VHH binders against q9y6x5. Designs and how they scored, part 2

Target 1, 379 residues: q9y6x5
Amino acid sequence: LPPKLLLVSFDGFRADYLKNYEFPHLQNFIKEGVLVEHVKNVFITKTFPNHYSIVTGLYEESHGIVANSMYDAVTKKHFSDSNDKDPFWWNEAVPIWVTNQLQENRSSAAAMWPGTDVPIHDTISSYFMNYNSSVSFEERLNNITMWLNNSNPPVTFATLYWEEPDASGHKYGPEDKENMSRVLKKIDDLIGDLVQRLKMLGLWENLNVIITSDHGMTQCSQDRLINLDSCIDHSYYTLIDLSPVAAILPKINRTEVYNKLKNCSPHMNVYLKEDIPNRFYYQHNDRIQPIILVADEGWTIVLNESSQKLGDHGYDNSLPSMHPFLAAHGPAFHKGYKHSTINIVDIYPMMCHILGLKPHPNNGTFGHTKCLLVDQWCI

## First folded at step 1 (VHH)

Design a16 (framework vhh_7uia_1)
Fold by ESMFold2-Fast, scan of step 1:
Structure a16 (fold): chain B 379 residues (1-379), chain A 124 residues (1-124)
Amino acid sequence: as target 1 above (379 residues)
Amino acid sequence: QLQLVETGGGLVKPGGSLRLSCVVSGFTFSSYAMAWVRQAPGKELEWVSSISGSGGSTYYEDSVKGRFTISTDNAKNTLYLQMSSLKPEDTAVYYCARSEIYDTWGKSPYFDLWGQGTQVTVSS
């Protein structure tokens, strides 16, 4: 019977929420498992890019999902943040569910994880749900557990995605202790429900479970806006993505657009594509636009508008506020072990090891996660 | 004051086309994302499409992608939804709404201003 893994994502779960709020159910999970306190995500620190990095082990420039809104200069195609089902956008990498199905003749199951309702390299997750935000956590969990118990070939890799605390983080901001406390308590209760359901179905003892997230959240303010209209007229460029990383496609010479933007605000950096810092690993892809604007933490780029978002993400991936955590429990993991930091791209080769899969070439380093695993030597 | 007025609805046969219009008053598109949201009989509201105030970014529900086109005419303060290859499943009241699309991957944009709606009926 092959090893089984359930990968759970709570969108926008900032790592330091664990220190500032109480999570009795998550704490019990961690007590008998492992905790990675900070996961350094990929740039840009957005939902689609980081969810695809988790399951491919690749930087965004390599897997091709470089933003939630994209334009491909070669094919002239546009991607919207409505989860475009055109395989073109997803085909620059091979996600773990595809590898799982093709290498070992095993099944994969998915409840709403980005990309799982798309045929990638002519392979779609064996069991999946089309994205629908109105579907409850309970229904997603019911489907995943049914598929884990009642599939042939057996489901060995399963994913479960939940939109909170990201939606509330945007609405209230991470500094709203009253509202965030309520939201995070509900998430902890969902983790309790997850563990209880797995125990009642006899899955808990032999299932590896990872609970993680794609990014964190930082506080925004109406006092921290960058009005792009004060920098440059709309007739000079096409806007591909706005905030906090703006993707600019010039309609005139690139240098002229750059010169109009470069000194407009002390709270954003303006980069020609070739000048984007190497540490971002955000340069070598046709979907990265000729000019990128990167706002400072907590600053919002707007088009002569007020922003109602009190929280946001997408900022520099070196910022602790952008980091999620990773907790795991199961036969592959040590009990009661705490680790400081891993890179989000390290999750993929670790998951491949747990499942006995040969990973595709990737940017992760297995050595960074080996101390979490019982079958690995760690000094 | 602040007002959204929808027109262009009606009865159409399957495979037909309709263009919905929404005239806005009291604000301009450059400052807001705009959306079309529909409600079929006995069902809850379903987001259909959104467009950014700059007109550069458009978003569509999967079931209408390739069949519907959202656009704006900023000089006329008018939002359009061009609907083609209409199906009986597209039968609904269509609302024009001012929206904010959050970064959560999803079909749950925030709406703070609504029109009165226009009926679209697709039947033989």
Scores: ipSAE 0.000, ipTM 0.263, lowest interface PAE 12.4, mean pLDDT 88

Design a17 (framework vhh_7uia_1)
Fold by ESMFold2-Fast, scan of step 1:
Structure a17 (fold): chain B 379 residues (1-379), chain A 123 residues (1-123)
Amino acid sequence: as target 1 above (379 residues)
Amino acid sequence: QLQLVETGGGLVKPGGSLRLSCVVSGFTFSDYYMAWVRQAPGKELEWVSSISSSGSTIYYEDSVKGRFTISTDNAKNTLYLQMSSLKPEDTAVYYCARDQGRYYSGSKWFDPWGQGTQVTVSS
């Protein structure tokens, strides 16, 4: 029987939630599996970029999904999230489901993971659902488990995406213990449902399951706003993305726009593209704009308006508040093992190893995840 | 100061039609995707439709496809939503908003820019 893997993402699941709230179902999963306490994601710490980094093992400048809103200076195309199905945006990398389908005539299945409803290099996930946020977790789970159990050629790689706790993290903020405890309890119950469904269908003992997330969440406030309109007039630039990383396309001389922005707020850093810190790996792509603004943790960039957001993400990837976790269970993984930190790009080569796939060139390091795996020696 | 003024809401029977307008002042459409979002009583903001400044790229939430039409008049700095075949579940306050593309979700989180206009579909 070929090895099988289900990759599950709960969007915006900050690693620190595991220490501050009770997760009985997740703790039972971890007790018989592995936990990575922090996953250092890629910059910018946003949904589309990090979900694509998980399945490609590449930094955003390499895979081309550099934000949730993008402009490509060479082709003059604009990307908006949600329903943008133009393969152009996704074709700078090869995600794992494409590799899975092309190497051994295996099938892939997807319930809402970013990019899975788009043909990438002329290949779409064998089974997929068009993105629709109104579809319940239960319906996504029902489809994914049916495809795992009833497909020929067999589904060996499956993905499942859920929008919580990100949506509630934005609405309530991560410091709202009453509302966040309710939301996180529901997520733990969904994890319990997932495990029970896999056991009922006879899948649990032979399936590798990874539960992870793309980023964390930090507390925002009406007292921490940066009004971009107080710095510069709209006639001088085109705004490609706003907060907490603003992407600025100058309509006049780049140096003049930079000079208007550089001293406007003590709570944001202003970078010319070539001055973006090397540690971000966010420079070598035509979709990265000539000027980027990076707000300090918990600060929101606005255009002469208020913000109702009590939580946000997108901030510096060195911030622990931006880090998710990774938990895993299955025949490939040790039982009861805890690991401190991996990079989010390390997940891809680990998954390729589990599935027996040849990885495309990537920015991950297999050595960082080998201690999680039963077939590897850890030193 | 940026201002968005929504008009055109009202009470209509199921199967009826309404046209919403949003007049934008303080900026031009050339820099932004524009969106209609709605909020039903006791629910969160739900994204309805987005349109590029050129009008060449248009997106709809699945439940409104074929019933609603988004359009712009850039010379008047105005965004429109033509609603037909209205259903009771379309009852909501409708807001004009800038589409910032910050979320992977059909239910985008937006801070409403305008005051909103109430649409009520009932018998």
Scores: ipSAE 0.005, ipTM 0.268, lowest interface PAE 11.1, mean pLDDT 87

Design a18 (framework vhh_7uia_1)
Fold by ESMFold2-Fast, scan of step 1:
Structure a18 (fold): chain B 379 residues (1-379), chain A 121 residues (1-121)
Amino acid sequence: as target 1 above (379 residues)
Amino acid sequence: QLQLVETGGGLVKPGGSLRLSCVVSGFTFSDYYMAWVRQAPGKELEWVSSISSSGSTIYYEDSVKGRFTISTDNAKNTLYLQMSSLKPEDTAVYYCAKLSRGYDYGTFDYWGQGTQVTVSS
């Protein structure tokens, strides 16, 4: 029987929430497993880019999902233009479920992880659910556990995605302790349900389970807005993505657009594509626009209007508020071990090792995760 | 090109009713979550209600639950908000919005121009 792995994402689960709220079920999971306190995600700190980085081990410029809204200058395709299931957007990398299915006669199962309802390199997850936010966590869990127990070839890699606490983080902001406490308690209860279901089905002792997230959340305010219309007429550019990283496609000379924007706000950095800081690894892709604007933490870029957002993400990946955590349990993992920090791209080669897969070339470093694993030595 | 065109706002007395409509073009209506968002004078934007592409999943802000009903007509690419038992606190500009695919909940790709609802005795 090959090793099995279930990868679970709670969208927008800021690492610091673990210190400020009680998670009895998650703490029981960690007590018999491992915890990585901070995961340094990729820039930009958005849902689609970071979920794809987890399963490919690549920076966004390399895997091609560079934002939640994209424009490809070569093909003139728009991501948000009813074409998010177009394989074109996902084909610059090979996610782990594709590799899993192409090696050793194995199946993959997916409950709504970004990209799993898309054929990538002519391969779609063996079992999957089309994305539908109305489907309950319980229904997603029921399908995943059914497929883990009742599949031929066997499901060895399974994913489960849940939209909270990101949705509530946006609605209430992470500083709303009353509402966030209620939301996070509900998530902890879902983790308890997950563990109980796996135990009842006899899967718990032989299944590797990773619980992680794609990014954190920071507090926003109507007092922290950057109005682009105060600096440049919208007729001079096409807006590909707005906030907190704006993707600007000039309709006039690029230098003229840059000059109008560069001194627009003291709370925003303006970069020509070739001047984007190397530490972001966000430059070498046709889907990265000629000018990007990067707002300071907690600032929202707007077009002469108020923002509905009380919380947001997408900011500089060096900010602790943008970092998720990683917890894991199973035969591959030590028990009761705490680790300080890994890079989000390090998760992919670790998962390949656990599953016995040969990883595709990637930006992760296996050495960074060795101390989590029972079959490895830290020295 | 995405466009959202809102109609149906106006002046109404407390306890009255209004129906807002939003005609959508430039995308497949049934592929996206749609929402109503409002902004009261001098206040921040507030999410009011959202509806799934299938129409089967509906969410409401607690203050409007039982008074407002969101619905869609996919054949007409139209989103509706039926408002009843209106209160002075419901006075706001109401915006129609398209949600990004649902993975980035709380983020809206496109907003309508808004329609003013005024509840006054």
Scores: ipSAE 0.044, ipTM 0.400, lowest interface PAE 4.5, mean pLDDT 88
Fold by OpenDDE, second read of step 2:
Structure a18 (fold): chain B 379 residues (1-379), chain A 121 residues (1-121)
Amino acid sequence: as target 1 above (379 residues)
Amino acid sequence: QLQLVETGGGLVKPGGSLRLSCVVSGFTFSDYYMAWVRQAPGKELEWVSSISSSGSTIYYEDSVKGRFTISTDNAKNTLYLQMSSLKPEDTAVYYCAKLSRGYDYGTFDYWGQGTQVTVSS
């Protein structure tokens, strides 16, 4: 039988949650499979960019989804999570479900994964759900597993997305042990449901399953605010993205705007586009604005507004608080193996290998995941 | 193209009640989280209440819990805020806001013009 792979994302699942909370179902999943304790995600550490990096193996500057909110100066188009359906934004890369879908005798399925309800390069998964936050995990799971089980051509690659614990992390903050315990318990239960469903359908032994996330969550506070209005008049710029990485489009001379912002806060780095650190791989795209503000961990960039977020993400991708995890189970993976770290872009070449797909040029390193795979040498 | 229009504000005495309405157009109301936020004179914008597209998830600011009720009528594309036991501290411009779809929680992409609520003896 051709290999099958289900890629599951729990949004905003910080890696160290695994150490600080109990996950009986996930631990069982891990025990029978593999765990990567920390996945270094891409800068900026937000949902759309990182989910697209997972399925393309590309840095944000390369795949073109550089934020949850974007602006293209040439076309004057805007991108947001409420306006994400234009293929214009996605067509700078080829996600794995498209690659898979274009192969003979196989098809792709998707439940709410970013970009999956958009025709990319004129191709859309044979089976997909339009994004709707009101749709339960159960319904998403039922559809995905039905497609994996009964489709012709067979679904060989599927994605499943869930919004927690990100939403709750924003609301409560990751350090709220009481509330986050409850939330994470529910997540673990959902993982239990996933495993049970797969077993019931007879898919468990033959299906490769990856459970991962796009980013972590850091604790924020009303005591750690950076008010831009204190530094620069709002009329001097357009805000394309705000916190914790602000994308600034100057309405006046860029240098003047820069000079007004550069010393705004000791807890915020201000970069001209050409001066963005190379380690971010966040420079070579026209969708990156002329000035970028990067708040320190736990600091929130605000205007004259009170932030209700007690947790946030999007910060420096080197911060452990921003890192998700990866767990996997199936014929392609070892059992009972734990790995310390990989890069999030490394997932793509691994998935391509599992599925027997030729990967598009990408930034991942297949060698980083060899230890996870039964058919590879662990170096 | 997307619009949020608030109504129902006014002057009330402490302990009084008001019902705010927000009519939305240009998007499918039931697909989004909606919120009420307020800004008092000289104060920062404050989150008051949020409701999920299905109405199954509701959040309130602590200061308004038990006094305010958020609800929706999807057929009318209208968001409501029933305010009771109003206090002078509730005096503010109240705004209806559309939340992001879900990939970036806590952000708003559209706002109304606001409606003034004044609580005074």
Scores: ipSAE 0.034, ipTM 0.504, lowest interface PAE 4.0, mean pLDDT 92

Design a19 (framework vhh_7uia_1)
Fold by ESMFold2-Fast, scan of step 1:
Structure a19 (fold): chain B 379 residues (1-379), chain A 122 residues (1-122)
Amino acid sequence: as target 1 above (379 residues)
Amino acid sequence: QLQLVETGGGLVKPGGSLRLSCVVSGFTFSDYYMAWVRQAPGKELEWVSSISSSGSTIYYEDSVKGRFTISTDNAKNTLYLQMSSLKPEDTAVYYCARGDYEWLSTGAFDIWGQGTQVTVSS
């Protein structure tokens, strides 16, 4: 029987939520599996970039999904969350479901993981759902489990994406314990439903399950705003992305735009593309604009308007508030093992190993995850 | 209080026009794309159109391109949907929704109006 893997993402699940709230179902999952307490994600700490890094093992500059809003100067194409179906944006990397389908005689299944409803290198996930936020977790789970049990060639790689706790994190902010407690309890109940469904269908004992997330969340405030219009007239530039990382395409000399921005706010760093810190691995791609503005944690960049956003992400990936966790269970994983930290790009080569796939060249290090796996020598 | 209030729906004949309005209170359009989303009887929610706070970035569902126009009046905190060449297939409850740039294609909007009914029939 070929190995099977289900990769589950709860968008915006900040790692320290595990310390501050009770998760009885997730804790039972972890007791019989593994926990990585911190996953260091890629910069920018946004949904589309990090979800694609998980399944490619690449930094954003290498896989090409460098933000949730992008512009290509050559083709004049725009990418956004409402205009994400052009394969042009996704073709700079090969995600694991494509490798799974092309390298082995196997199928992939997807419930709304970013990119899975797009043909990438002329290959779309064998089974998929077009993105629709109104589809319940239960319907996504029902489809995934049906495809895992009733497919030929067999589904060996499946993905499931859920928008919470990200949506509530933005609305309430991570410091709203009353609302976040309710939301996180519901997520724990969904994890319980997932485990129960897999057991009921006879999948649990032979299926590897990874539960992770793309980023965390930090508290924002109406009192922590950076008004970009007070720095520079809109006639000098085209805005490609705004907050908390602004992507600036100058209409005049780049140095003149940079000089107008560089000392405008003590709560924002302004970088010429070549001066972006090497540790971000956010420089070597034409979709990265000539000037990038990076707001300090909890600060929101605005255009002469107030913001009611109480939580956000996209900030510096060294910030613990931006980090998710990873939990896993299944025949490939040890039971009751805790690990402190991995890089989000390390997930891809680990998943390739579990599935018996040859990974494409990637930025992950298999050695970082080998202690999680029963077939590896850890010491 | 964060609130979206839709008006302008009604009964119209095929080929007719309607203008929907959504009055926003408790926030501005900063960092928030505003959207129109519709739900036909017995169907799932369908995204129709989105507009950035500046009005410079606009997107339409393919079935409404050339027929519907989304716009904002930032001074009035009001979002509009001008609907022309209406078809029976456009019959739905139309919702005004707030999302940021991340929520547009994910459809993970954080606040919604109560909706306004548009019925296109002969």
Scores: ipSAE 0.000, ipTM 0.148, lowest interface PAE 19.6, mean pLDDT 88

Design a2 (framework vhh_7uia_1)
Fold by ESMFold2-Fast, scan of step 1:
Structure a2 (fold): chain B 379 residues (1-379), chain A 123 residues (1-123)
Amino acid sequence: as target 1 above (379 residues)
Amino acid sequence: QLQLVETGGGLVKPGGSLRLSCVVSGFTFSDYYMAWVRQAPGKELEWVSSISSSGSTIYYEDSVKGRFTISTDNAKNTLYLQMSSLKPEDTAVYYCARGPKYTWGSDRAFDIWGQGTQVTVSS
């Protein structure tokens, strides 16, 4: 019988929420499984980039999804809401569901994970749902569990994506304890529903389940705005992405644009592409623009406008507020084990090991996750 | 500063119809999806509907599906919400909002809001 894995993402689940709120269902899951307290994500700490890093084991400069808004300097293509399904954007890497389908006679299933409704290297997830934020968690779970039990060739890798607590984190900010408490309790109840459904279907004891997230959330304010219009006129550049990492494509000499921006605010760093810190692994891709602005935590870059975001992410990946957690349960995992930190790119080679797949070359280190697994010697 | 101006709210009887309009200045729809969000008296903000810049990707909250229609006129930089079969529970302040470029996941945050327009459904 082939091993099975369900990968669940609750978008924007900041790691320290686990310390500040009660999660009875998640704590019961962890008690008989494993917890990684911090997952160091990739830069930029945004949804599309980090979700693709989880399933490829690659930094953004290597997998090509470098932001939620992109421009490719070689082909002159723009990545936007209207063209996110163009395989061009996704073809610089091979995600795990493609590997799963190509290496063995196996199927993959997806409830709305980014990229799963796109044919990548001429391979689309065997079962998938077109993205629609209005579809309930219950309907996504119903489809995933149906596909796990009723597919031939068998579904061995399944993904489930949920938009909360990120949407509420943006709307209320992570410091709004009343609203965040309500949202996080609802998520914990959804985790309870997930576990109960898997038990009722006889899947729980033989299915590996990973619950994780792509990034955290930090508090923003109308008192922490950086107005680009005070530094430079729009006629000098094309704006590819705005906040908290602005991607600037100069229409004039790059040095002139850089000089107008470099001293504009003490609360952002301005980088020429070749000067972007090596620790970000955010330089070697044609979709990374000639000038990148990186706002300090909690600061929002704007164009002579206010912002209604009370929370945001995308900031420096060294910030603990940007870190999610990872919890897992199943036959591959130890019971009652806590681990401090892994890199988000380490998840991919671990998942390949669990599924018996040969990983594509990646930036993860399997040794970092060995302590989580029953069939490995811990380093 | 960028500006969103909502109009078209008012008093209507149950079963009636209203069209809300939102005129945008300072930016175009080509970079963003647009949304309608409402807040009923004593309740939290509730997302109602979103539309992409192309008009090809449209989402509705389940309680308004089949009754409300979101649309854009890109030449006029105007977002519309056509509301039909209105119910007392639709009573709220309706806000026009600029959304992210994508509705996939967390980037469904709103960064520019209008002043709101009151819709009251009462006999």
Scores: ipSAE 0.000, ipTM 0.232, lowest interface PAE 15.0, mean pLDDT 88

Design a20 (framework vhh_7uia_1)
Fold by ESMFold2-Fast, scan of step 1:
Structure a20 (fold): chain B 379 residues (1-379), chain A 122 residues (1-122)
Amino acid sequence: as target 1 above (379 residues)
Amino acid sequence: QLQLVETGGGLVKPGGSLRLSCVVSGFTFSDYYMAWVRQAPGKELEWVSSISSSGSTIYYEDSVKGRFTISTDNAKNTLYLQMSSLKPEDTAVYYCATRPYSSEFWTGYDYWGQGTQVTVSS
């Protein structure tokens, strides 16, 4: 039988939540599997970009999902909301479910993972759910397990996405221990439900399961706002994305817009596209705007308004608060092994190895994850 | 019943070396992976290294690669951890741990006793 993999994402699950809160079900999963304490995600540390990096192994400049709100200067198209179904936005890379279906006579299944309800290179996940945030975790789990157990050709790659703890992280902020404790306990109970369901259906022993996330969360405040309207008039630019990374499309000379913005706030870095730090790997794509504003951790860019967000993400990917974790269990994974750090782009070549797929060229390094795998020699 | 007895800990200066030993009883040594797991003050358990009974499969946590060497003496049911170039960050209680070699499911770590204290300070 071909190897099987279920990739699960809990959006916005900051790595250090594991040390500050109780997770009995996740701890049981980890003690019989592997834990990567920190996953260094890609810049910008946003949902759509990082979810696509997990399944392509590419930096955002290479896979083309560079933000949750985008503008393409060549085609004049706008990515107007995070549910945009135009394949144009997703076609700069080949995600693992497409590779799984095209290289092998196998099926893929998806419950809400970003991009899985879009035909990419004329290929859509064999089984999928159209994105709808109101669909329960239970319904997503029921569909995924049904497809894993009752498909021909067999489902060998499956994905499951859940919006928490990100939604509550934004609403309450990660420092609200009372509310975050309640939310994270519910997440742990969902992990318990997942494991129990897989065991009851006879899937647990032969299925590789990865539990990860796309980013973390940091505390925001009404005392840490950058009012963009205080420095520049709206007639000078088109705003493509706002916070904490603002994407500015100048309507006048780029240098003039830059000069108006560069001294706007001591808590924001202003970059011309060619001056964006090389370590971000966020420069070589037409969807990256001529001027990018990067707020300091915990600062929110606003347009003459107060922010209701008590938590946010999107900040510098070197910040530990932006890092998720990765836990995994299954026949491919070592047991009781703890690893310090990998890059989020390393997940893709590891998953390709587990599934026996030839990876597309990518930015990940298989050597970074080989110590997690029982069939690898780790020196 | 599995019993693991760790020895060899102590106080050492940065750059020093220590050899930890773990004598295992109550099971067939060759049927288990052997591991060293440490716990620094106020921190969670951290896996350090593991070895298969054959010695063919060895893993190290990245922070100890090139400095620590895991080995076994199956005839004596003993696991070793040779530690060199010790750093203050290596200060922890070190536990010997076992897990089933042929199992597709791990029950977690099986260990006994208080471990052995390694303190790296001036």
Scores: ipSAE 0.000, ipTM 0.093, lowest interface PAE 23.7, mean pLDDT 86

